# VH-VL binders against o97563, part 19

Target 1, 195 residues: o97563
Amino acid sequence: CSCAPAHPQQHVCHSALAIRAKISSEKVVPASTDPADPQKMIRYEIKQIKMFKGFEKVNDIQYIYTPFDSSLCGVKLEANSQKRYLLTGQILSDGKVFVHLCNYIEPWENLSFLQRESLNHHYHLNCGCQITTCYAVPCTISAPNECLWTDWLLERKLYGYQAQHYVCMKHVDGSCSWYQGRLPLRKEFVDIIQP
Short names: E, the ipSAE of ESMFold2; O, the ipSAE of OpenDDE; V2, 0.75 times the mean of E and O plus 0.25 times the DockQ between their complexes.

## First folded at step 14 (VH-VL; framework fv_tixagevimab)

Design j5 (at its last look DockQ between E and O 0.46; V2 from the best seeds 0.67)
Fold by OpenDDE, look of step 14:
Structure j5 (fold): chain C 195 residues (1-195), chain A 117 residues (1-117), chain B 109 residues (1-109)
Amino acid sequence: as target 1 above (195 residues)
Amino acid sequence: QMQLVQSGPEVKKPGTSVKVSCKASGFTFTSSAVQWVRQARGQRLEWIGWIIVDLGYTNYAQKFQERVTITRDMSTSTAYMELSSLRSEDTAVYYCARYDEGAFDYWGQGTMVTVSS
Amino acid sequence: EIVLTQSPGTLSLSPGERATLSCRASQSVSSYYLAWYQQKPGQAPRLLIYGASSRATGIPDRFSGSGSGTDFTLTISRLEPEDFAVYYCQQYDLSPPYTFGQGTKVEIK
């Protein structure tokens, strides 16, 4: 399984839901009711702590599903633990909440100050911005509402400084640029030079 | 289980400095911010400044801009407030409080700083 | 800086009565960043309400917060003996300082 790197803001914007949760238990279940389908899934029973996105689509989530095999981007979470996760995912046609390796899934303790703030106050308000991953130079925006994400280019890691400490903010004129929140304020950001 | 434990009371002479510590436990210190607030006897709460822990970014009230330094040690989950050029008017109880998801929800027990000649 | 003005300065009431405390800001403050604290003598402030209307963990439902813009209110629906204390509001929405109100003392009549 391989995933295209994406900024946490993009993950939140492109996901049907974002929640903070604990994992209570896990169970291997059939992927479908079709006996001819040998595919399996892991069903996690969760305790939802907070929902950041998806209020209109789903209520309290009890179960999440992921592929059994890592080759199919299955995610292994720690069950029967007090560990809290940020989970992003999709809602399948049958109403099941689905998560996989390419979703933004992180232990809650690994989130930065700004990421925690942004889950509540910034990411969902700026989904009109396009964040483009830069893999090589030159890397230029194709539209004013685009931010260039250079963590992979500059740091060769999935989530670098920009992922941890910056938000792509949409301006009144429709353009977007990177901002670093220095205060737990909705409107207080420091403008930075776009890489 | 989450708590902030501050250092003990201080007695200082005018012109000297005091450094108060605030040790965090029970939560992820690196993902939080810490504000410092003081309160003279019978007076209102007065905001001193704050620090975003993972970035080390600080901001101070204008009144303390030239005399206060707020720092943090992420390895020990401890925030510090140092106030220099102490005056008698700095006699107060100093509090630290952690910020999480829009709230300063946990406070230290306070540290009494007495400045007297 | 944003100035928070609390009123009244002192509120004298009896147990069982309703208490209404006001916090007025000199300019508009986002409700997400307005908090109320309770402080008893010799103790540190305790968070009651955050986000103008959200109760902190462990806070009884007799405490409620409301308001937006420049006017915020803390309401204690039915005063308990342990509720007699000083109450402060704080804003941290715009540029520092994250100012406090001057406090309202709720005392027993």
Scores: ipSAE 0.876, ipTM 0.929, lowest interface PAE 0.5, mean pLDDT 93
Fold by ESMFold2, look of step 14:
Structure j5 (fold): chain C 195 residues (1-195), chain A 117 residues (1-117), chain B 109 residues (1-109)
Amino acid sequence: as target 1 above (195 residues)
Amino acid sequence: QMQLVQSGPEVKKPGTSVKVSCKASGFTFTSSAVQWVRQARGQRLEWIGWIIVDLGYTNYAQKFQERVTITRDMSTSTAYMELSSLRSEDTAVYYCARYDEGAFDYWGQGTMVTVSS
Amino acid sequence: EIVLTQSPGTLSLSPGERATLSCRASQSVSSYYLAWYQQKPGQAPRLLIYGASSRATGIPDRFSGSGSGTDFTLTISRLEPEDFAVYYCQQYDLSPPYTFGQGTKVEIK
């Protein structure tokens, strides 16, 4: 399974829902009611702790579904555990909540201070901003509502400092920039992204 | 059960320093922030500063900038506030409070610091 | 620095009455970063309301918060004997310092 890289903000913006939950149990089930369909899913029973996005579509989620096989982007979650997860995902046409390996799924304990705050207040409010991945220099803004995501360039990893500690925020003039205020803007991405 | 437990009361002479501890339990300390607030007898709550725990990043009120240091020890889940060059007007109860998800929802019991000659 | 001014300074009421407490900011504050606390003598502050209008865990529904921008209100719909205390607002919008109002004392008439 191969996933296009996306900043946590993009994951939240493009997902139908974002929740914090524990996993109560798991069960392998058929993917559809069609007896000729050999596809399987894992159905996870969850205890929803908090919903950050998705209120208009569903208010309390009992089950989530993922492909059985990891080659089909199935995700393995720790069942019958006190472990809390941030889960992002979609709602299928039949109403099932669907998650897969390319969604943003993290143990809650792994989230930074800013990520927890942003799930509550910032990510979903700033989906009008564009986040563009920088793979190499030169890397320049092509639109005023664009933030350049430099974690790959500077740290050679998917979820680096910008993913953990920064939000691309929309300003009153319609432009976007990495969130300032509580944390200083790091020198090295200032050197790349500011004109 | 989430709680913050502060160190005990202290009596100090002017010109010395005090270091107050604030030990966290029952929540993920590393993804929180901790503010320090004081209150002299009969007075309002006064913000001293805070620390964002995972990065160790601090901010202080200008009044305290030259005299306060806020630190943390992530291995013991403990925040510290050290105030130097103590004066009699620093006599107050000092509180720590943790921030998570928009709220300062847990407060320490307070530490009385008395500065007298 | 954002200054929070609470009014009135003292609110003298009887049990069963409605209390309305005001907190005015010197400049706009995001509602997300506005909280209300209750404090009784010898005790730490107790969080009542965060995000301007969300009740903290275990806070009775007679406490409600409202407001945005520069004007915020705490309402106690029906005062109980245990509600006579000092109430503070705090703002912690992005740039420190994270200031408190001077308090409103709610006392028994």
Scores: ipSAE 0.617, ipTM 0.826, lowest interface PAE 1.6, mean pLDDT 89
ESMFold2 (binder alone), look of step 14: mean pLDDT 92; pTM 0.940

Design j6 (at its last look DockQ between E and O 0.56; V2 from the best seeds 0.70)
Fold by OpenDDE, look of step 14:
Formats: C-alpha cells, sequence, structure tokens
Structure j6 (fold): chain C 195 residues (1-195), chain A 117 residues (1-117), chain B 109 residues (1-109)
C-alpha cells in the first residue's frame, strides 16, 4: 500500500469525519455478506472522545472498519489501550465508518500544539485553500488560493515542519498563505511558498 | 491525573533574580503551551507571558519584557519563569497554567515570591 | 492591548439567587478565546468556562457562559455556598498580553 503525501489540513478537509478516540476492542469480520468474497476486515470498537468534523453526518461512532490486510491499506490500532488516536476517514454507503492507511491517523500525543489548535479552529475553516505537495523544483502555485507544501521536497518525510507547525489560511481576497500559530488566533501570515 | 507542580516559596533581595519551575505530569507537555500569571496580595491576576512548548516561542507582557525569561525543558516536562532585577512590587504569588485546545484548564498551586531588603 | 472590564466590582447575593457577571472587551474578541475563572482565597484560579460558553470538566451546570464580540456574561443560575468567590475573565485572542479582567467578587449578602 502506498499513499500520496498530503498535509494534515488537506486530510481533514477531504475526510468525512475527524475524531479523537480510544480503541476498546477489535474483531475480524467479513468484508461483505457474500460468502464468495474471501476478504476480511477489522472492526474496531471505539470510544469517541471528541468530534472535530462530521457532525452533520454521524453523531456517535461506535465502530470503525479497516481492511484486514496491510496490502489493502489496513490500519493496525492498539485495542484495549488508553492510547488516544486522531482518526480521519470516510462514511461508506451502508453507514459504516471506514479508515485506512492513507487517512490521517496519529496518536494524539504525537500532534503538535498547532495541529491540536487547528483541529478545533483552523482546518475546517480553511478548506477553500488548496494545499499542493511540491515534489520537485521549480514549484509554483497555479492559483492564489493555493499553498505549496514542501516537507517532502525538503525533508523527505511525510510530516515535516510545515505539517506540524503551519496552517494554510484563506485571506479576505481569496488568496491563501501559510500561517504559523505564534498566537492563538492572530493571523500572522508567512509566505513560505518558495523557501 | 493531569497536574502542574510548582517550586517552593522564594525570599529574595532587591536586584536579584528568581527562577520558578512548573513541572507537568499526566498529559503531553510538548503539545501544550504554558502561561505565567502573578497576583499580589489582594490584587487582580496579572499576565506575565507564555511559551509554546514544542516551538519554544514566547511572548511577554510589555511590563516584563526586559526582565522576564520563560523557558521549557521538554525532557523533564518543566516550564520555567525567571524574573530579574527584582523589586518589592514583584512580591506576589506566581502561577503557571497549561494551555490545551483553547483553554488554560490546569493551574499550578502557585509560588510565593517575596522581595524584601 | 485588549482591556477587559468586569462588572459589577462586587455582587452581594444570597444562596439560591441568580448571579450575572459581565465582562466587556475594549475590542472584539473571538469567543473561542474567552474564559472565566473562579478563585477562592488562598487557591489558584479554577477554569469554569472556555470558548465563552463551554463548561470545563467537572464544572456544575449551574455555571454558564454566553456572549460574543465585546460583551460576555457568566451566569450562576442558583448560587451555592461554595460559589462565593472572585471571578475573572481572560482573553487570549490577539497579541499579548492575554489580559484578565479586574475581577468580580461574589459575596454573601
Amino acid sequence: as target 1 above (195 residues)
Amino acid sequence: QMQLVQSGPEVKKPGTSVKVSCKASGFTFTSSAVQWVRQARGQRLEWIGWIIVDLGNTNYAQKFQERVTITRDMSTSTAYMELSSLRSEDTAVYYCARYDEGAFDYWGQGTMVTVSS
Amino acid sequence: EIVLTQSPGTLSLSPGERATLSCRASQSVDSYYLAWYQQKPGQAPRLLIYGASSRATGIPDRFSGSGSGTDFTLTISRLEPEDFAVYYCQQYDYSPPYTFGQGTKVEIK
């Protein structure tokens, strides 16, 4: 399984839901009711702590589903643990919450100060901005509402400095730029499009 | 359980410095911020400054910019507030408080700093 | 800096009565960054309300917060004996300092 790198903000914006939760238990279940389908899934029973996105789609999530096999981007979570996770995912047509390796899933303790703040206040308000991953130079924006994400280019890691400490925020004029949260809500925009 | 434990009371002479510690436990210190607030006897709460722990960025009230230094040690989950050039008017109880998800929800027990000749 | 002005300075009430405390800001404050604290003598402040209207964990439902912009209110629906204390509002929206109000003392009549 391979996933295209994406900024946490983009993950949140493209996901149907974002929650903080503990994992209570896990169970292997059939992927479908079709006996001819040998595919399996892992069903996690969760304790939802907080919802950051998805209020209009689902209230209280009890179960989440992921592919059994890692080759199908299945996610292994620690059940029967006090470990808290940030979970992003989709809602299937049958109402099941689905998560996989390409979703933004992180232990809560690994989130930065700004990421925690952004889940509550920034990410969902700035989904009008497009965050584009920069893979090579030159890298230029195609529209004013675009921010260039350079963590992969500069650090060769999935979540680098920009992912941890910056938000792409939309201005009044419709343009977007990176914001570093030195202050809770004061908007000091830093143009780091082309570092 | 989450808590902040501050260092003990201090008695200082004018012109000297004091460094108060604030040790965090029960939560992820690196993902938080810490503010320092003081309160003289019978007076209002006065904001001193704060630090974003993972970045180390600080902001101070103008009144203290020349005399205060707020730091943190992530390895020990401890925040520090150092105030130099102490004056009698700096006599107060000093509090630390952690910030998480839009709130200063946990406070230290306070540290009494007495400045007298 | 943003100046928070609380009123009244002192509120004298009896147990069982309703208390209404005001916090006015010199300029607009995002409600997400407005908090209320309770402080009893010899104790550290305790968070009551954050985000202008959200109760902190363990805070009784008789405490409620409301308001936006420049006007914020803390309400204690029915005062209990343990509620007589000093209450502070704080904003941390704009540039430092993250100022406090001067406090409102709720005392027993």
Scores: ipSAE 0.870, ipTM 0.925, lowest interface PAE 0.5, mean pLDDT 94
Fold by ESMFold2, look of step 14:
Structure j6 (fold): chain C 195 residues (1-195), chain A 117 residues (1-117), chain B 109 residues (1-109)
Amino acid sequence: as target 1 above (195 residues)
Amino acid sequence: QMQLVQSGPEVKKPGTSVKVSCKASGFTFTSSAVQWVRQARGQRLEWIGWIIVDLGNTNYAQKFQERVTITRDMSTSTAYMELSSLRSEDTAVYYCARYDEGAFDYWGQGTMVTVSS
Amino acid sequence: EIVLTQSPGTLSLSPGERATLSCRASQSVDSYYLAWYQQKPGQAPRLLIYGASSRATGIPDRFSGSGSGTDFTLTISRLEPEDFAVYYCQQYDYSPPYTFGQGTKVEIK
């Protein structure tokens, strides 16, 4: 299972839903109604705590589905636990809520201050911004609504400092830039850009 | 049980400093922010400043910029507010409150600070 | 700095009556960052409403909030004896300081 890197904001913007939930139980089920089809899925029963995105398509989600086989990007979640998860995912044509390893899935306790704030009030409001991954220099913006994601380039991490503490935010003039949410502009940045 | 427990009352002389603690329990301290607010007897609430716990960044009201320091200790889940160069007009109840997901939903019980000669 | 002005300063009403409290901002406030609190003597503030209109956990449905931009309202549909207190609004939009209104005292007529 191979996943293209995406900033948490991109995950939220491109997913049909984003929720906080506990996992009540799990059950292996057939992937289709065809008895000759050997493919299986895991059905997780969940207790939805909060929905951040997806209100127009679903209400209180009772079940989520993932491939049984990890080679097909199945995800293992801790069932019958008080552990809270951020889950992002899609809705299949038959109405099933589908998640896989390449979605953004994290224990709620691992999320930073800005990530929690942004799930509630920033990510979904800024999906008009484009986040472009920088793998090597040169790396420059090609549009005013673009933010350059440099965690891979500078930290060699999938989710580095920008993923944890920055949102790509749209300004009134239509341009986008990285912002640390509720932090004042640090003095060294101000001195550099406004001498 | 989610709660914030503040340190006990303080009686201080003018020109000294006070440090009030605010210990959190029952929630993830590192993913929150903490504001400090004071209220003199019979007066309105006055915002002092706040700290974003994981980053350690602070903001203060201009009135307090030169005299206040807000800190935290993530290993003990405790926020602190220190106010220096105390004056009689600093006599107030000082509150801490936890911010998460758009709300200041948990408040400490308050710490009375009395500044008198 | 955003100044919040509450009106009226005092609201004298009887139990069972509807209370309407106003909070006006000197400039536009993102409603996500607007909250209402209740405070009784000797107690810490109690969160009632956040995000201008969302009730906090454990707050009865007689409390409701509305408004956007510069004008925000707290409504108590049917006053109960325990609702006689001072009410504050607070804004905590992007740029500190995070200011409070001066309060509206709701008292028994």
Scores: ipSAE 0.766, ipTM 0.887, lowest interface PAE 1.0, mean pLDDT 89
ESMFold2 (binder alone), look of step 14: mean pLDDT 91; pTM 0.934
ESMFold2, look of step 21: ipSAE 0.672; ipTM 0.847
ESMFold2 (binder alone), look of step 21: mean pLDDT 92; pTM 0.937
OpenDDE, look of step 21: ipSAE 0.808; ipTM 0.905

## First folded at step 16 (VH-VL; framework fv_tixagevimab)

Design k1 (at its last look DockQ between E and O 0.27; V2 from the best seeds 0.64)
Fold by ESMFold2, look of step 16:
Structure k1 (fold): chain C 195 residues (1-195), chain A 117 residues (1-117), chain B 109 residues (1-109)
Amino acid sequence: as target 1 above (195 residues)
Amino acid sequence: QMQLVQSGPEVKKPGTSVKVSCKASGFTFTSSAVQWVRQARGQRLEWIGWIIVDLGKTNYAQKFQERVTITRDMSTSTAYMELSSLRSEDTAVYYCARYDEGAFDYWGQGTMVTVSS
Amino acid sequence: EIVLTQSPGTLSLSPGERATLSCRASQSVDSYYLAWYQQKPGQAPRLLIYGASSRATGIPDRFSGSGSGTDFTLTISRLEPEDFAVYYCQQYDLSPPYTFGQGTKVEIK
């Protein structure tokens, strides 16, 4: 399974929904009613605790679905547990809530201060900003509404310091910059063009 | 059960320091922030500062910037506020409160600090 | 620094009456960062409303908040004996410092 890299903010912006939930149970089910289809899914029964995004499409989610096969990006969640998860996902054409490994999925207890606040108030309000992944130098902005995501470049990991502690926020003039949640912003360090 | 339990009352001489503790239980301390607020008799609530726990980063009100230090110990889930160069005007009840998801929803019981010679 | 001005300073009412408390900010405040507290003598503040209009857990529905920008209101639709207290608004918008209003005392007439 291969995932395109995305900042947590991009995951929330591109997902149909984002929720906090517990997993009540799991069941392996056929992927379709067609008996010739050998594909299987895991159906997780959930207890939704809070919805951060998706109010216009669904009210309270009882089931989520993921591929059974890990090669199709199935995700394993701890069932029969008080563990809380952040889940992001899509709504399929048949109305099923679909989640896979390439979505942003974390134990709620692993989220930082800024991620928790941003799920409630910042991520969905700033989807007009563009976040561009930097893999190598040079890495420069090409538009005023662009923030450069440098975790891979500077830390060699996808969810580094910037993913955990920064939000790309839109200003009144339409420009965007990284915001670290009530602490000094080091924009010049993030936006520096490096030869 | 979510609680913030503060250290007991303090009586201090002018020019000395006081350190008030605020121990958290029943919630994830690392993903929260803690503010410190004081209230002198008959006066309004006054914000002193706060700490974002996972980053260890602080902001202080200008009035206290030179005299206050807010810290935390993540292993004991405890926040601290230290106020130095105490004056009689610092006599007040000092409160801690935790922030999470848009709200300061849990407050400590308060710590009376009395500064007199 | 954002200054919060509460009015009136004292509100003398009888049980059963409606109380309307005002909090005005010196500049615009994101309503997500506006809260109301109740405080009784010898007690810590009690969160009533956060996000300008959301009731905190365990707060009766007679308490409601509204407003945006610079003007915010706390309403108690029908005062109960336990509601006679001092009420504070607080803003904690993105730029510290965070500030409180001076309070409105709601007392028995």
Scores: ipSAE 0.745, ipTM 0.875, lowest interface PAE 1.0, mean pLDDT 89
Fold by OpenDDE, look of step 16:
Formats: structure tokens, sequence, C-alpha cells
Structure k1 (fold): chain C 195 residues (1-195), chain A 117 residues (1-117), chain B 109 residues (1-109)
């Protein structure tokens, strides 16, 4: 399983849904109704706590599905616990909610203050911004609505400081810049164009 | 499950100090902020100040800047509001509220502070 | 500081009627940081709306928020008996203080 790096904001924007939920139980189920199909999935029964995205597509989610095998990017969640997760994923054609390793899935308690705030306010409202991963220097924007993501470049981490504490926000003029959320309720925009 | 539980009612004399506690449970206290608000009987809500729990940074309304101290104990998930040089006008219900997930979504039950000679 | 002015001071309506409450800011407030609260006698305020238009968890859909800039509105589409209370708006956009409006009392006609 290989995933393209993406900022949490991009994950939310590119997902059909984002929810906070507990995992009640798990069950191995067939991937399809075709008896000839040997593929399996894990069906998690969940208790949805809050929905941040996907209101128009689905209401209360009872089950989520993931590939059984890790090689197919299956996700292993802790069932029958009080652990809360942020789950992002897609809705399949048959209405099933599908999650895999390339989705942004995190224990709720691991989320930063800004990330939790951004799930309600910032991420879904700023999907018009493009977040571009910087892999080398120089790294420059190609359009005003672009933010440069430098966590990999500077920290060699998938989710570094910028993923945890910055939001790419769109301005009235259509340009985008990073909002630093270390101090909540303060709006400080920083253009990170020179790592 | 998420809640803020405040300390009990206080009766104080003018010139003394009161310290109200606000204990958080059911969420990660260390990554939140807490505001304190008071309300005199039949009056509007009045903002006192707030604290960013992780940083311990505070800001107070100008009216209270010289008399109020907001603190937090991360180990006990408790925020405190201390108001000194109490006056009769300070008689009010004092509320704490957490800021998380983009809003002040959970409030304490309130603490009645009565200042009388 | 940003001053929030709510109107009307008192709104007398009957159950089933539509309630429209206004909150006007002395300067522009980003919608991210405008909230509405409901307060009943002897109780703490309860968050109704955050981000100007987002309902808090457990809040009925008869409550809705709208607005931007300096003008914000809380609407109760059909008043229920339990909706008669005082409603406050709060801004926390700019630097403190995070001020409240003076409140609107929705009372039974």
Amino acid sequence: as target 1 above (195 residues)
Amino acid sequence: QMQLVQSGPEVKKPGTSVKVSCKASGFTFTSSAVQWVRQARGQRLEWIGWIIVDLGKTNYAQKFQERVTITRDMSTSTAYMELSSLRSEDTAVYYCARYDEGAFDYWGQGTMVTVSS
Amino acid sequence: EIVLTQSPGTLSLSPGERATLSCRASQSVDSYYLAWYQQKPGQAPRLLIYGASSRATGIPDRFSGSGSGTDFTLTISRLEPEDFAVYYCQQYDLSPPYTFGQGTKVEIK
C-alpha cells in the first residue's frame, strides 16, 4: 500500500465524509455477494459522535468498511473501546462507507487544537486552495491560490508542524496563505515561500 | 460525557478574594482554551477573560485586568478564576466555558459569588 | 472592542411563530467566530450556533444562523414552548475582549 502525501486539509476536502466516531465491533465479511470472489473486508460497527462533512450524502453511519488485508490498505481500528477516531473516507456506489490507509484516520486525541477547530470551520471552507507539497528547494507557488506544504522538506515527516498547526485559507482576492493556529482566535497569515 | 464542573457558591466580604474552579472531564483539557464569563442578576453576559491551556497565556477584559487572575492546572484538568478586591458589584454567577473545535461549546453550571458586608 | 448590538430587546411571540433575532457588530466579524447562545432562567448559556451558521450538536434544525460582516441573524422557524428564553450572540474573531450582545428575550405573547 502506497499513498500520496496530503495535508489534512486536502484529505478532508477530497473525502466524501469526515466523522468522529467510536468503534463498537468488527466483523470479517465478504467483499461482494459473489461467492466466487474470495476477497474479504472488515466491517466496523461504529457509533457516530459527530459529522464534519458528508451531511448531504449520508446521515447516521452505522458501518464502515475497509479491506481485510493490509496490503490492500486495510485499516485496523480498535474495536470495543472508548477510543474516538477521526475518520475520513468515501461512499461507495452501493452506499457503503469505505475507509482505507490512505484516508486521514487519526485517534481524536492525537489531533491538534487547530485541526479540531478546522474540522468545523476552516478545512471545508477553504477547499478552493491548493496545497502543494514541497519536495525540494526552491519551492514556489504557481498560482496565488496555492500554499506550499513543507513538512516533508523540512522535517521528513508526513504530518509535521505545518500539518498540525496551519490551515491554508483563501482570501477575498482569491489568493491563499497559511493561517497559523498556535494561538487560537488570532488570525495570523504567513506566506511560506522560502523554506 | 464532556463537562465542566465548577466549585460551589461563595459568600465573600468586600475587599477579599474569591477563587472559582472549573474542572474539565471527557475531553483533552490541555489542548483547549477556557473563558470566564459572569452575569449579574437580570443582566447581560459579561466577558472576563480567557486562558489558552497549553500555553498558559491569558487575556483579560480591561475592566478586570487589575483584579483578575486566570490560571490552569493541567494535571487536574482544572481552570481557575481568582478575583480580588471584591466589591458588591461583583455579585454574580460566574461561568467557565471551554473553547474547542471552533466554539465555546461546553459551559460550567455556574458559580454564584455573593459579595456583601 | 467590538460591540454587538442585538435587536429587538424583547420579542413577544406565540408558539408556532417564526422568530428572527438580529446581532449587529460595530465592525466586521468573520463568520467563523460568531456564536449564538440560549439561556433559560437559572441555567448556563447553551451553544446554539457557531460559525454564524453551524448548529451545535443536539440543536434542533428549527434553529438556524445566517449573516456575515456586521449583520448576523438567528432564526427559529417555529417556536416551541421550550424556546422561550434569552438569546445572546458572541464574537471572538479579533483580539479580546470576546464580547457578547446585550441579549434578546423571546417571551410568550
Scores: ipSAE 0.767, ipTM 0.895, lowest interface PAE 0.7, mean pLDDT 93
ESMFold2 (binder alone), look of step 16: mean pLDDT 92; pTM 0.939

Design k2 (at its last look DockQ between E and O 0.25; V2 from the best seeds 0.63)
Fold by ESMFold2, look of step 16:
Structure k2 (fold): chain C 195 residues (1-195), chain A 117 residues (1-117), chain B 109 residues (1-109)
Amino acid sequence: as target 1 above (195 residues)
Amino acid sequence: QMQLVQSGPEVKKPGTSVKVSCKASGFTFTSSAVQWVRQARGQRLEWIGWIIVDLGRTNYAQKFQERVTITRDMSTSTAYMELSSLRSEDTAVYYCARYDEGAFDYWGQGTMVTVSS
Amino acid sequence: EIVLTQSPGTLSLSPGERATLSCRASQSVDSYYLAWYQQKPGQAPRLLIYGASSRATGIPDRFSGSGSGTDFTLTISRLEPEDFAVYYCQQYDLKPPYTFGQGTKVEIK
């Protein structure tokens, strides 16, 4: 399984849903009704604690689905525990909630202050900003609404300091820049009088 | 049980310092923020400052900037507020409160600080 | 600095009556960062409402919040004897300081 890198903000913006949940149980189920199809999925029974995105499509989710095979990007979650997860994912055409290894899936206890805050209030408000991964120098802004994601370049980590503590926020003039925990970087914040 | 337990009452002379502790239990301390607020007898609540725990980032009200230091110790899940150059008008009950997902939902019991000669 | 002005200063009502408390901000406040607290003598504030309209855990349905921009309201639909207290609003929008209103005392008539 090979995943294109994306900042947590991009994951939230591009996913159909984002929730906090516990995993109650798991069951291996057929992927289709075709008895000749050997493909399997894992159905996780969940207890939804909070929904951050997806209200217009689905509400109280009882089951999520992932491929059984890791080669098809199946994800392993700890069932029958008090462990809370942030889950991002998609809704399939048959209404099933689908998650895979390339979604942003993280134990809730691993999330930073700003990530928790941003799941509630910032990520979804700033999906008009573009986040571009920097792999090497030179790396420069090509559009005014662009933030440069430099965790790999500076820290050699996919989810480094910017993933944990920065939100790409839109300013009044339509440009975007990184916001770091109640301090602006250089530009004024977006003036949102009535969201 | 989520709670914040503050250190006990203090009686101080003018010109000295006080350090109030706020020990957290029952929630993940590192991913929260803690504000400090005081209330003189019969007065409104007054914001002193706060700390974002994982970043160690602080903001203070301008009135207190030169006299207050807010810190934390992640190994003991404890936030601290130190106020120096105490004056009689600093006599108040001092509260800590934790921030989580848009809300200051748990408050410490308060610490009475009395400044008198 | 955003100044919060609460009105009325004192609200004298009987049990069973509806209480309506106002909090007005000197500048627009993102509703996400607006909270209401109840405080009784000798006690710490208790969170009632956050995000302008969301009830905190364990808060009875008779408490509700509304408003946006510069005007916010706390409503107690039917006062109980335990609701006679002082009520504060607080804003904690992105630019510190995080200020409180001066309070509204709800007292028994």
Scores: ipSAE 0.799, ipTM 0.899, lowest interface PAE 0.7, mean pLDDT 89
Fold by OpenDDE, look of step 16:
Structure k2 (fold): chain C 195 residues (1-195), chain A 117 residues (1-117), chain B 109 residues (1-109)
Amino acid sequence: as target 1 above (195 residues)
Amino acid sequence: QMQLVQSGPEVKKPGTSVKVSCKASGFTFTSSAVQWVRQARGQRLEWIGWIIVDLGRTNYAQKFQERVTITRDMSTSTAYMELSSLRSEDTAVYYCARYDEGAFDYWGQGTMVTVSS
Amino acid sequence: EIVLTQSPGTLSLSPGERATLSCRASQSVDSYYLAWYQQKPGQAPRLLIYGASSRATGIPDRFSGSGSGTDFTLTISRLEPEDFAVYYCQQYDLKPPYTFGQGTKVEIK
């Protein structure tokens, strides 16, 4: 399983839902009601703690589904634990909540202060911004509403400094720029036009 | 399950100091900030100061700059507010509140501090 | 410092009525850092709204916040008996102090 890299903000924006939850239990279930379909899913029973996105589509999520096989991007979560996760995912046509390895799924405790803050209001309010991953130099914006994500370029990792400490925020004029702020006291906008 | 539990009520003489504790549980204390707020009887909430827990960085309202010290112990997940040179006007309920996820969302139950001769 | 002025000082209403509370800032406040609290006698403040318009966890949808710049509003669409309390706004924008408004008392008529 391989996934295209994406900034946490983009993960949230492109997901149908984002929740904080504990995993109560897991069960292997058929992927469909078709006996001819050998595919399996893992069904996790969860305790939803908070919903950051998706409340207009679903209120209380009891189960989430993921492919059984890791080759199909199945996610392994710790059940029967007090561990909290940020879960992002999609809602299938049958109403099931679906998550996989390409979704932004992180232990809650691994999130930065800004990430936790941003889940509440920054990310979903700024989905009008495009975050473009920079893989090589030169890397320039193609539109004013674009932010360049340089974690891979500069740090050779998916979730580096920008992923942890920046939000791409849209301005009144429609342009976007990186917002940095550990706390309200540390609020800065930085325009990254070129690495 | 997230909560802040403050120390018990205090009765102090003028000129002395009081140190109120605020113990956090149910969340990662080290990645949060804590503000202290007080409220005299029948009065408005008054901001005292705050501390960024991991950095230990503090900021105080001008009114308390010379008398207040806010600290934290990360090993015990406890924030402290010490107010010195107490006067009768300092009689109030003192609250701690954590900052996380973009807001001061959890508050302690309050600590009554009475300053009287 | 930023001074927050709430109005009215007291709002006398009956259950079922709509309550509109104002919080005006002496200078522009980033809406992300404007909060509303409810406080009942003998209790600590409870967060209602953060980011000017985001409802805190567990807060009924009858509570809503709006506004930007210097003018912010808390609305209680239909007052319940338990909603009669004092409401405070707080700003915690870029620079401390993170000041509070003087409060609005919502009392039963």
Scores: ipSAE 0.710, ipTM 0.881, lowest interface PAE 0.7, mean pLDDT 93
ESMFold2 (binder alone), look of step 16: mean pLDDT 92; pTM 0.938

